# VHH binders against p49116, part 50

Target 1, 238 residues: p49116
Amino acid sequence: EGPLLSDTHVTFKLTMPSPMPEYLNVHYICESASRLLFLSMHWARSIPAFQALGQDCNTSLVRACWNELFTLGLAQCAQVMSLSTILAAIVNHLQNSIQEDKLSGDRIKQVMEHIWKLQEFCNSMAKLDIDGYEYAYLKAIVLFSPDHPGLTSTSQIEKFQEKAQMELQDYVQKTYSEDTYRLARILVRLPALRLMSSNITEELFFTGLIGNVSIDSIIPYILKMETAEYNGQITGAS

## First folded at step 25 (VHH)

Design rb8
Fold by OpenDDE, look of step 25:
Structure rb8 (fold): chain B 238 residues (1-238), chain A 119 residues (1-119)
Amino acid sequence: as target 1 above (238 residues)
Amino acid sequence: DVQLVESGGGLVQAGGSLRLSCAASGFRFSEYGMYWGRQAPGKGREWVSGISGDDSYTAYADSVEGRFTISRDNAKNTLYLQMNNLKPEDTALYYCATHEYSGRPEDYWGQGTQVTVSS
C-alpha cells in the first residue's frame, strides 16, 4: 500500500461567499460554514483509504467526527474566513436572544464558553504555525478514529489511523528536524476537539441556514453531492 | 443509471473456493471506491471488503481477512472477490456496492449472488 495521504490531500482551499457584506449577517455566516463543512467532507472522500471502507462505516465516521473536522478547518482557514470577525458577529446576533430572555443563564454560559474554546483552539494552532501537511494528517487522524461508539470495521480504521500518525511523525521529523518535540506539541491539541459540543457548533454556524435539520441527518446527502449541486442548494440557484 | 450485476455464486463445500464478479455500468467506475457486502439469513447486512478507485488500498472484515481477496479491473468496469477456504458461516447473499457520488441519497448495490457453503 502507498502512503495514506498524497500532496493532493494537502490542498485545502476554501472559497468564501462573494461579495462580502458590510454587515456579517446570519446567512453569510451559515453559508461560509456550510462551504467549509462541504470541503471537509469531500476532502475525506478523496482519500483512497476512506474509499476502501464500507459506505455505512464512512458515513458513521463522518457523523462521529464532523465537528472535529470542522473545527480543524476553522483553524486552518481562520485568516481566509476572518474567523475573529465571524465569531464577533455571532456573539452580536446572540445578544438579541439574550436580551429577550430566551436563554437560561446556564445556556448562555455554555454557548459563550464554547465560542471561547473555539477561539482559543484556533489561536493555539496559529501559534504553533501548523502547516498544510500537518493539518492534513491531523484531519486524517481525527477521521480514522476507532473509538467512537457504534463503529464497524474498527480494526481497519485503527490501521489507517496508525498509518496517518506514522506519516505525520515522519513528516515532522524530516521537515522540522531541529524541533524534537513538535510532534508531541501538535498531537496534544487533539483532545481539545473532543471537549467541544457538536450541538452548540451546529447552533452557532448552521441553524440559520438549515433550521431544525441536524448536520448528522444531512451528512449522507452531502457526501453524495457534487460541488455544483451543493452550491446550487445553499445559494438557492437550483 | 448506475447498474451493478453480481455473478459467480453457488454451492460449495467447506474449504472450497469461489470467485465473484460484479459488472458495473452507468458511472465513472475507476473514480470511485467499491465494496462487497453480504447478508446471511436472519442477519443484517455486513461489510466484507472494500477497494479504492485507484486500487491503491484494500480493506477486509476481520472474519474474512486472509481468506478473501478483493480486486478490480477498471478497463473492464468489473469488481472481483476471490473467496478461499470458505466456511459455512460465509453462507450469504453477496452484493457489490459503489461509493459513486451522483447526488442521490440512495446506496447503489446490485441484486446479489447467493453463496452457500455446506459443512
Scores: ipSAE 0.762, ipTM 0.898, lowest interface PAE 0.5, mean pLDDT 91
Fold by OpenDDE, look of step 26:
Structure rb8 (fold): chain B 238 residues (1-238), chain A 119 residues (1-119)
Amino acid sequence: as target 1 above (238 residues)
Amino acid sequence: DVQLVESGGGLVQAGGSLRLSCAASGFRFSEYGMYWGRQAPGKGREWVSGISGDDSYTAYADSVEGRFTISRDNAKNTLYLQMNNLKPEDTALYYCATHEYSGRPEDYWGQGTQVTVSS
């Protein structure tokens, strides 16, 4: 078996919708998020180990971890996305929506805490100065998580996750030899991803675009989307 | 149009071997992962083994690990499954499938080839 990831998997370039509006409206935010989601899922498709699994397993893995992948993507693309500005805009839009939807105080708190967690996570990743290789391996570790309920072929998934972990370890030792505890510092960030609600993420970034359709329900279609179709979307050809 | 045609099935005694082939056409074969599945009478479809487009990674169900070997020849657009030490519980219709991306949520698969393992 070859390496789990190659240099081709390190590239993770998000193209933002153009033109950027004067005011970050819900459509712009949702489109940006959708592009990131598509990029993340298609990134997964490009991994040979992922290609070697069955359809049901692939779909189940992505369904289980899309929020974590998306969040890692947000962290990685925070500068390109102007994430802080997007989050501020989301908060502003949320204030208006809260009034209309009559959300409970508890729900408002949950949503605001989620936004805070999201920002905190991204800031923490920036402080660690996580590079493209480390992001790629972290995404792979998240993707090939055997501990989600309902998964099949958990033995194979575990093997792939271990491979990702080993390669990350090797990379960190090689690249950051002076920082003995860098690997540990990076890996301890992963639990924060599990604290984030996929439902709230979906509400914040996708409701304006997909309405009542769940990310879960469209994942099979995204995974089977043609690359050319995706590329067309990022170039504004849609 | 995507075409997948399986061959190589048959009747074999327990402990015996078979080699399945799948001829693929209608898509860029080397760019997509391929896999074998099987369906026994009265049971659902079961993933058996998969292989990446570039042949760098393979995967196996626990039930066949160590006994089956998946491989491919991208120049011939052909997928293979070497099955050794066959068991009666391996009896099933074996089908070839691809992760070809066409906008459909389901993969493409062939009509299958019957494998029967007698005690």
Scores: ipSAE 0.837, ipTM 0.927, lowest interface PAE 0.5, mean pLDDT 91
Fold by ESMFold2, fold request of step 28:
Structure rb8 (fold): chain B 238 residues (1-238), chain A 119 residues (1-119)
Amino acid sequence: as target 1 above (238 residues)
Amino acid sequence: DVQLVESGGGLVQAGGSLRLSCAASGFRFSEYGMYWGRQAPGKGREWVSGISGDDSYTAYADSVEGRFTISRDNAKNTLYLQMNNLKPEDTALYYCATHEYSGRPEDYWGQGTQVTVSS
């Protein structure tokens, strides 16, 4: 077996919807988030180790980790997405929801704490100047997590995760040889991903005029999306 | 349209060997992962082994690791499963499947080839 990831798997280019509205709205936010989700899911399906697993295992892995992958994607693409502006717009919409009696005080506190955790995570990753290779290996470590309920092929998944960890270690030590503790600093950021609620992520980024979206239910369709349809969704091509 | 045709099944004594083939057409074979599954009588489908499109990665269920070897010949659009040290528990209908991206959530799979291992 060769390396788990190649340069093709490191490339992660998000294209924002056009035209950009004068003021951000829930539709633009949902379209932007959907593009990131599609990019993340299709990144996963491009990995040879992922392709070697069965369909049920692939679906289970992605269902278990999609929010972590999405959150890593938000951190990686924060500048391209103008994430700070998007989060500010979401906070403004929360205020409107209070006025319409749509949220309780406990819910608003919970959602605001989630936004704060997301900002802190993205800030910490930016301070470390995490590069594209490091993001790719972190995503692979999160993707090949063997400890989720309902998984089959656990031993194969463990081996792939260990390979991602070893390759990240080798990359960091070679590329950042002057920074002895970089790997440790990167790895201590991973537990924060487990603090992110998939339900709140869906509420923040995937609600709109069409209504609520269950990411869990659409994952099999996204993973099997035709290449031509996928290009139309993430490249802006008609 | 995707077509998958399995062959090579049969009756074999415990401890014996058998090689399955899967002829694929209707898609760009080398671009997609492929796998073998099996279904014993009265049981659900069980994933057995898979291989990436570029042939760089293979994976095996614990029950067959060390005994079965998956391979592909991208020039002939054919997937193989070499089965050694067969056991009665390996008796099943064996089918191949592809991850070909068709827009529907379920993979394509063939009709299968029967493998029967006598004790």
Scores: ipSAE 0.687, ipTM 0.882, lowest interface PAE 1.0, mean pLDDT 86
Fold by ESMFold2, fold request of step 28:
Structure rb8 (fold): chain B 238 residues (1-238), chain A 119 residues (1-119)
Amino acid sequence: as target 1 above (238 residues)
Amino acid sequence: DVQLVESGGGLVQAGGSLRLSCAASGFRFSEYGMYWGRQAPGKGREWVSGISGDDSYTAYADSVEGRFTISRDNAKNTLYLQMNNLKPEDTALYYCATHEYSGRPEDYWGQGTQVTVSS
């Protein structure tokens, strides 16, 4: 068997809806987030190790980790997305909701804490200047997580995760040989991903979807989407 | 449309071997991962082994690892499962399946081929 990831799995180019509106709105934010989600799912299903698993396992893996993959995508694409501007607009909206008594104080506290954690995570990744190969391996480590409840084939998933970890280690040591602690700095950021709430991510980024749609419920359909339709969803041109 | 036809099943003594084949048509075979599943009487389908479209990765359920070998011949659009050291608990209807991306939430499965392992 060859390496877990190849050069085709490193490419991760997000294009934003055009034109950027004078004032950010729910539609622009949701379209931007949807493009990132579809790009992330397309990436996951392109991995040979993922293709070697059964359908139920693939669906379970992605359901368990989609928010972590999405959050890594936000960090990787933060500049292209103008993520800090998007989060500032969301904070402003939440503050207006407090003034108008539209949301409970407890819910707003939860959402604001989540936004702060997300900003901290993205800033820490930017400070480390994580490259495309490192992001790809981090995404693979998150994708092949054997610890999630309800997974089958846990032994195979663990072996793939260990291979992703080993390849990341080898890459960092070869590429950043002068930075002895780089791998450790990268890995200590990963636990923060488990603190990200999929429910709050949906509220922040996916409220503009038609109807009451949970990402969990559409994952089987996204994973099986025709490649041409995928490209349309990623670019937003269709 | 997608068509998967399994063959090679039969009755075999414990410790014996069989080789299953799955003839595939109606899609770009080499672009998609393929896998074998099985269904024992009174049970749901169980994933057995899978292989990536480019043949670079294989995976096995713990119960068959070391005894079964999955392979594919992309020139012949055929998936194989070499089953060695068969055990009575391997008795099942064996199906091949494809991850072919048609917008359908469920993978395509063949009709299956019966493998019966006697003690």
Scores: ipSAE 0.720, ipTM 0.895, lowest interface PAE 1.0, mean pLDDT 87
Fold by OpenDDE, fold request of step 28:
Structure rb8 (fold): chain B 238 residues (1-238), chain A 119 residues (1-119)
Amino acid sequence: as target 1 above (238 residues)
Amino acid sequence: DVQLVESGGGLVQAGGSLRLSCAASGFRFSEYGMYWGRQAPGKGREWVSGISGDDSYTAYADSVEGRFTISRDNAKNTLYLQMNNLKPEDTALYYCATHEYSGRPEDYWGQGTQVTVSS
């Protein structure tokens, strides 16, 4: 078997809605997030190893890790997204809801903590100066995680994950030979992804667009979207 | 329209071999992953093996690993499954399926080909 990832999988270019409004409304935020989500999932389906798995397994994997993939995407695309501005806008919108007494104190705390975790994670990744290859491998490691409950073909998934890990290791050793502990520093960031609530992420980034439809429910459709349709959405949405 | 037609099934003695074929049409075959599934009597469908569109990666269920080999010929729009050292528990209707993108969540499946392994 060849490498799990190729140079084509390193490319991860997010196109933002244009023009950027002066005031980032919920629609803009949701559209931006949706583009990232689609990009992330279509990135996954472009991986040959992913293509080799069955539909149920593929869907289950994505359902299990979409939040992690999305979050890695946020980190990777933080600059082009103006993520700080987006998060600030989200907070502002939340503040309006708070003033209207629509949220409980506990819920407010949970949401704010989640936003903090997102920001901190992205900042930490920026500080590490993670490159495109490293992001690609990290996403692959996250994608092919065998430890999610209810997965089938876990041995095969594990094999793919190990492949991703080994390739990442090789890449880091080759590219950053003078930084002996870079791999470890990168990998220790992954647990933070598991601590983030997919539900809160969904509420913050997608509720304004998809309403009460869950990301879980649309994942099979996203994975089955035509590339042309996806591209059309990227270029046509503003 | 997407069409998948399986062939090559039959009766074989335990320890024997079969080679299944799946003729695909109606989509860009080489651009999509393909896989085999099977359904034994009284049981649900189970994934057996898969292969990437570019033929660079394969995957197998634990139950068939080391015995089955999936392959494809993109020039012929054909998927194959070489089954060696067959066991009675391999008896099932074998389906060919694609990850073709059609806007619907379900994959396309063929009619299947029956494989029966006698003890």
Scores: ipSAE 0.837, ipTM 0.924, lowest interface PAE 0.4, mean pLDDT 91

Design rb8
Fold by ESMFold2, fold request of step 28:
Structure rb8 (fold): chain B 238 residues (1-238), chain A 119 residues (1-119)
Amino acid sequence: as target 1 above (238 residues)
Amino acid sequence: DVQLVESGGGLVQAGGSLRLSCAASGFRFSEYGMYWGRQAPGKGREWVSGISGDDSYTAYADSVEGRFTISRDNAKNTLYLQMNNLKPEDTALYYCATHEYSGRPEDYWGQGTQVTVSS
């Protein structure tokens, strides 16, 4: 077997709806988030190791990790997305949503804590200047996580995760040879991803897109999306 | 119109070998991952082994690793499964499947070929 990821899997180009309005609205935020979600899931399906697994395993892996992949995508694309501006608009929406849905003080606290954790994660990744190769391997590590309940083929998934970890280690040591502890500093950030709530992510970024169904339920359809339709979604043709 | 036709099944004694083939048509075979699954009597379907479209990666269920080898010939649009050291518990209908991206939520698969391993 060759390397888990090739240079073609490192490319991760998010195209934003253009132009970005001076006043951000729910539509712009949801479109931007949807593009990142599609890009993240179709990045996963492009990986040969992922293609070697069965459909049920593919769907289960993505259902288990989509929020982690999405969060890594937010961190990687924070500049292109103007993420800090989007998060500020989301906070404004939360303040207005109290009148519409009677959110409790405890719920508002939960959501605000999640936003702070998300911002802290993105800031920590920016301070480390995580590059595209490092992001690609981190995404592979979270994608091929054998620890999720209910997964089949866990030994094969663990094999692929170990390969991603080994290749990340080799890349960091070769590229950042002057920084002995870079790998350790990067890896210490990953547990925070597991603490991110997929339900809160849906509330923050996908209000109005999903209706009454969760992202978990549409994942099989996104993974099988016809290539021409996917390219249309990424370029904003629809 | 995706078509997958499995062949090579049969009756074999424990410890024996078989080679399954899956002839594929109606899609760009080399672009998509392929896999073998099986369904034993009274059981649900079980993924057995898969291979990436570019033939760079393979994966195996624990129950068959070391005994089965998946391969593909992209020039012939054919997927193979070499099954060695067969056991009675390998008895099942074996089917071929493709990850072809047609917008359907479920993969295409064939009708299968029966493998029966006697003690």
Scores: ipSAE 0.742, ipTM 0.906, lowest interface PAE 0.9, mean pLDDT 86
Fold by OpenDDE, fold request of step 28:
Structure rb8 (fold): chain B 238 residues (1-238), chain A 119 residues (1-119)
Amino acid sequence: as target 1 above (238 residues)
Amino acid sequence: DVQLVESGGGLVQAGGSLRLSCAASGFRFSEYGMYWGRQAPGKGREWVSGISGDDSYTAYADSVEGRFTISRDNAKNTLYLQMNNLKPEDTALYYCATHEYSGRPEDYWGQGTQVTVSS
């Protein structure tokens, strides 16, 4: 078998909505997030190994890991997104809810901690100076995770994950031969993704655009639509 | 319009072999993954095997691994499933499906071809 990923899978270019407003409103944040989500899922479906799996399995995989993929995407696209500014804007919007006593103290804490974890994760990835190949392989490892409950064909999924891991290892050894422990440093960041709540992520980034429709419920549609259709479908759901 | 037409099913004795074919039309065949599913009476649809658009990757359900082989001919817009060492539990209606993206959440499926394995 050939490589799991090709150079085409390394490219991960997010196009932000234009123009950027002076004040980052909820719509802009949601649109930006939606584009990233679409890009991430489109990326996944472009992988031959992913294409070889059935729809149910593919959908289940994406449902299980969309938050992790999205978070990796945030890290990878942090600069082009002005992620720190987006997060600050989100906090400001939350402040209004806080002032109106719409959230419990515990919920406020959870949400703020989540934002902190997102920022910390992205900062940590930036400090590691993760390149496009490494991000691609990390996303593949996350995508082909066999340990999610309810998955079918876990043996195949595991094989693909192993392939991703092996290719990442080979790449790191080849590209960063002087850094013996780089692979380990990269891989130990993955557990942080599992600490992040998909529900909170959805609330922070997508509530203003998709309304009461869950990301989970629209994943099958996203996986089956083209770019031109995506904007219409997602924005229309709000 | 996307069309998938399966053929090659039939009655076979346990241990026997069959080769299924799926003729595809109405989409860019080589750009999309294809897969076989099956549905036994009284059971839900089950994924059997899949293949990438570029024919670089294949996948199999554990129940058929080592016995079935999926392949495709992109020049002929045809998907194949070679089934060897068939077992009675393989009895089902076999469907061909595509990952073609049309805005629908469901994949396209053919009408299916019946495979019956007798003991």
Scores: ipSAE 0.837, ipTM 0.924, lowest interface PAE 0.4, mean pLDDT 91
Fold by ESMFold2, look of step 26:
Structure rb8 (fold): chain B 238 residues (1-238), chain A 119 residues (1-119)
Amino acid sequence: as target 1 above (238 residues)
Amino acid sequence: DVQLVESGGGLVQAGGSLRLSCAASGFRFSEYGMYWGRQAPGKGREWVSGISGDDSYTAYADSVEGRFTISRDNAKNTLYLQMNNLKPEDTALYYCATHEYSGRPEDYWGQGTQVTVSS
C-alpha cells in the first residue's frame, strides 16, 4: 500500500470571484465559500483510501467532518480569501440586524462567539506557519475520524487516520527537524475544530444557497458530481 | 451505460473457498473505486470490501478481514473477491458496485450472485 496522500493531494488552489465588489455582499461571500466547499469535497473524494470505502461510509464521513474540512480550508486560504475582510463584513451585517431587530440577541451572541473562535483558530494556524503538506494531512486526519456515531467500518477508518498521523509525523520530522515540538503544537489545534458549529457556518457563509438547504442534505449529490461540474463550481466557470 | 455483472456464486461447504467476479462495462473502469457488498436474507445491506481505482488501496469489513481478498484487473475491466475459510454467516447475495461520478447520488451496482455456505 502506498502513501495515503501524494503530492497531487497537497495542491489546494482557491480562485476567488472577480472582481471583489466595493461592498461585500451575501452573494460574493456565498460564492467564495461554495468554491472552497467544492474544492474540499473534490479533494476528499480524490483520496484512494476514501475511494476504497463504501458509499454509505463516504457519505457518513463527509457529513460528520465537512465543517472541519471547511474550517481548515478557511485557515489555509485566509489570505487569498481576504477572510478578515469577509468576517468584518459579516460582523457589520450582524450589527445592522441588531439595529433593525431582525435577529434574537441570543442568536447574535452565538454567532459572534463562533466568529471569535474562527478568528482565533485561523490566527493560531498562521502563527505556526502551517504549510500545504501539513494542511493536507490535518484534513485527512479529520476526514478519517472513527469517533462519529453511526459509522460502520471504524477499524478501517482508524487505520487510515493512523496512516495520516504517521505520514504527518514523518513529514514534520524531515522538514522541521530543528523544531522538536512542532508536531505536538500542530495536533493540539485540532480540538478547536470540534467547537465549530456547522449550522452557524451555514448561516455565515451559505445563506445564499438556493432553497436554503443544509449542506448535510446535499453531500451525497456533491460527492457524486461529475468532475467537470466540480471544476466549474470551484472556478465559477459553467 | 454502466453494466455490472457478477458471477462465481454457488453452494460451498463451510471452510471452503470461492472466487467471485464482476465484469464491468460502460464507464472508465480504472478511474473509479469499486466495492463488494452483500445482503443476507432478512438483513440490511453490508459493505464487504473495496478497492481504489488505481489499485493502490483496499479496505475490508472486520467480519471478512484476513479471509477475503479484493483485487481488480484493469486490463480486463474485472473486479474479483477471493473468499477463503467461508462460514455459514457469509451466506448472502453478493453484488459489486462502482463510485462512478455521473451526478447520481446512488452508486451503480449489479444484480448480484448468490453465495450459500452450508455445513
Scores: ipSAE 0.732, ipTM 0.904, lowest interface PAE 1.0, mean pLDDT 87

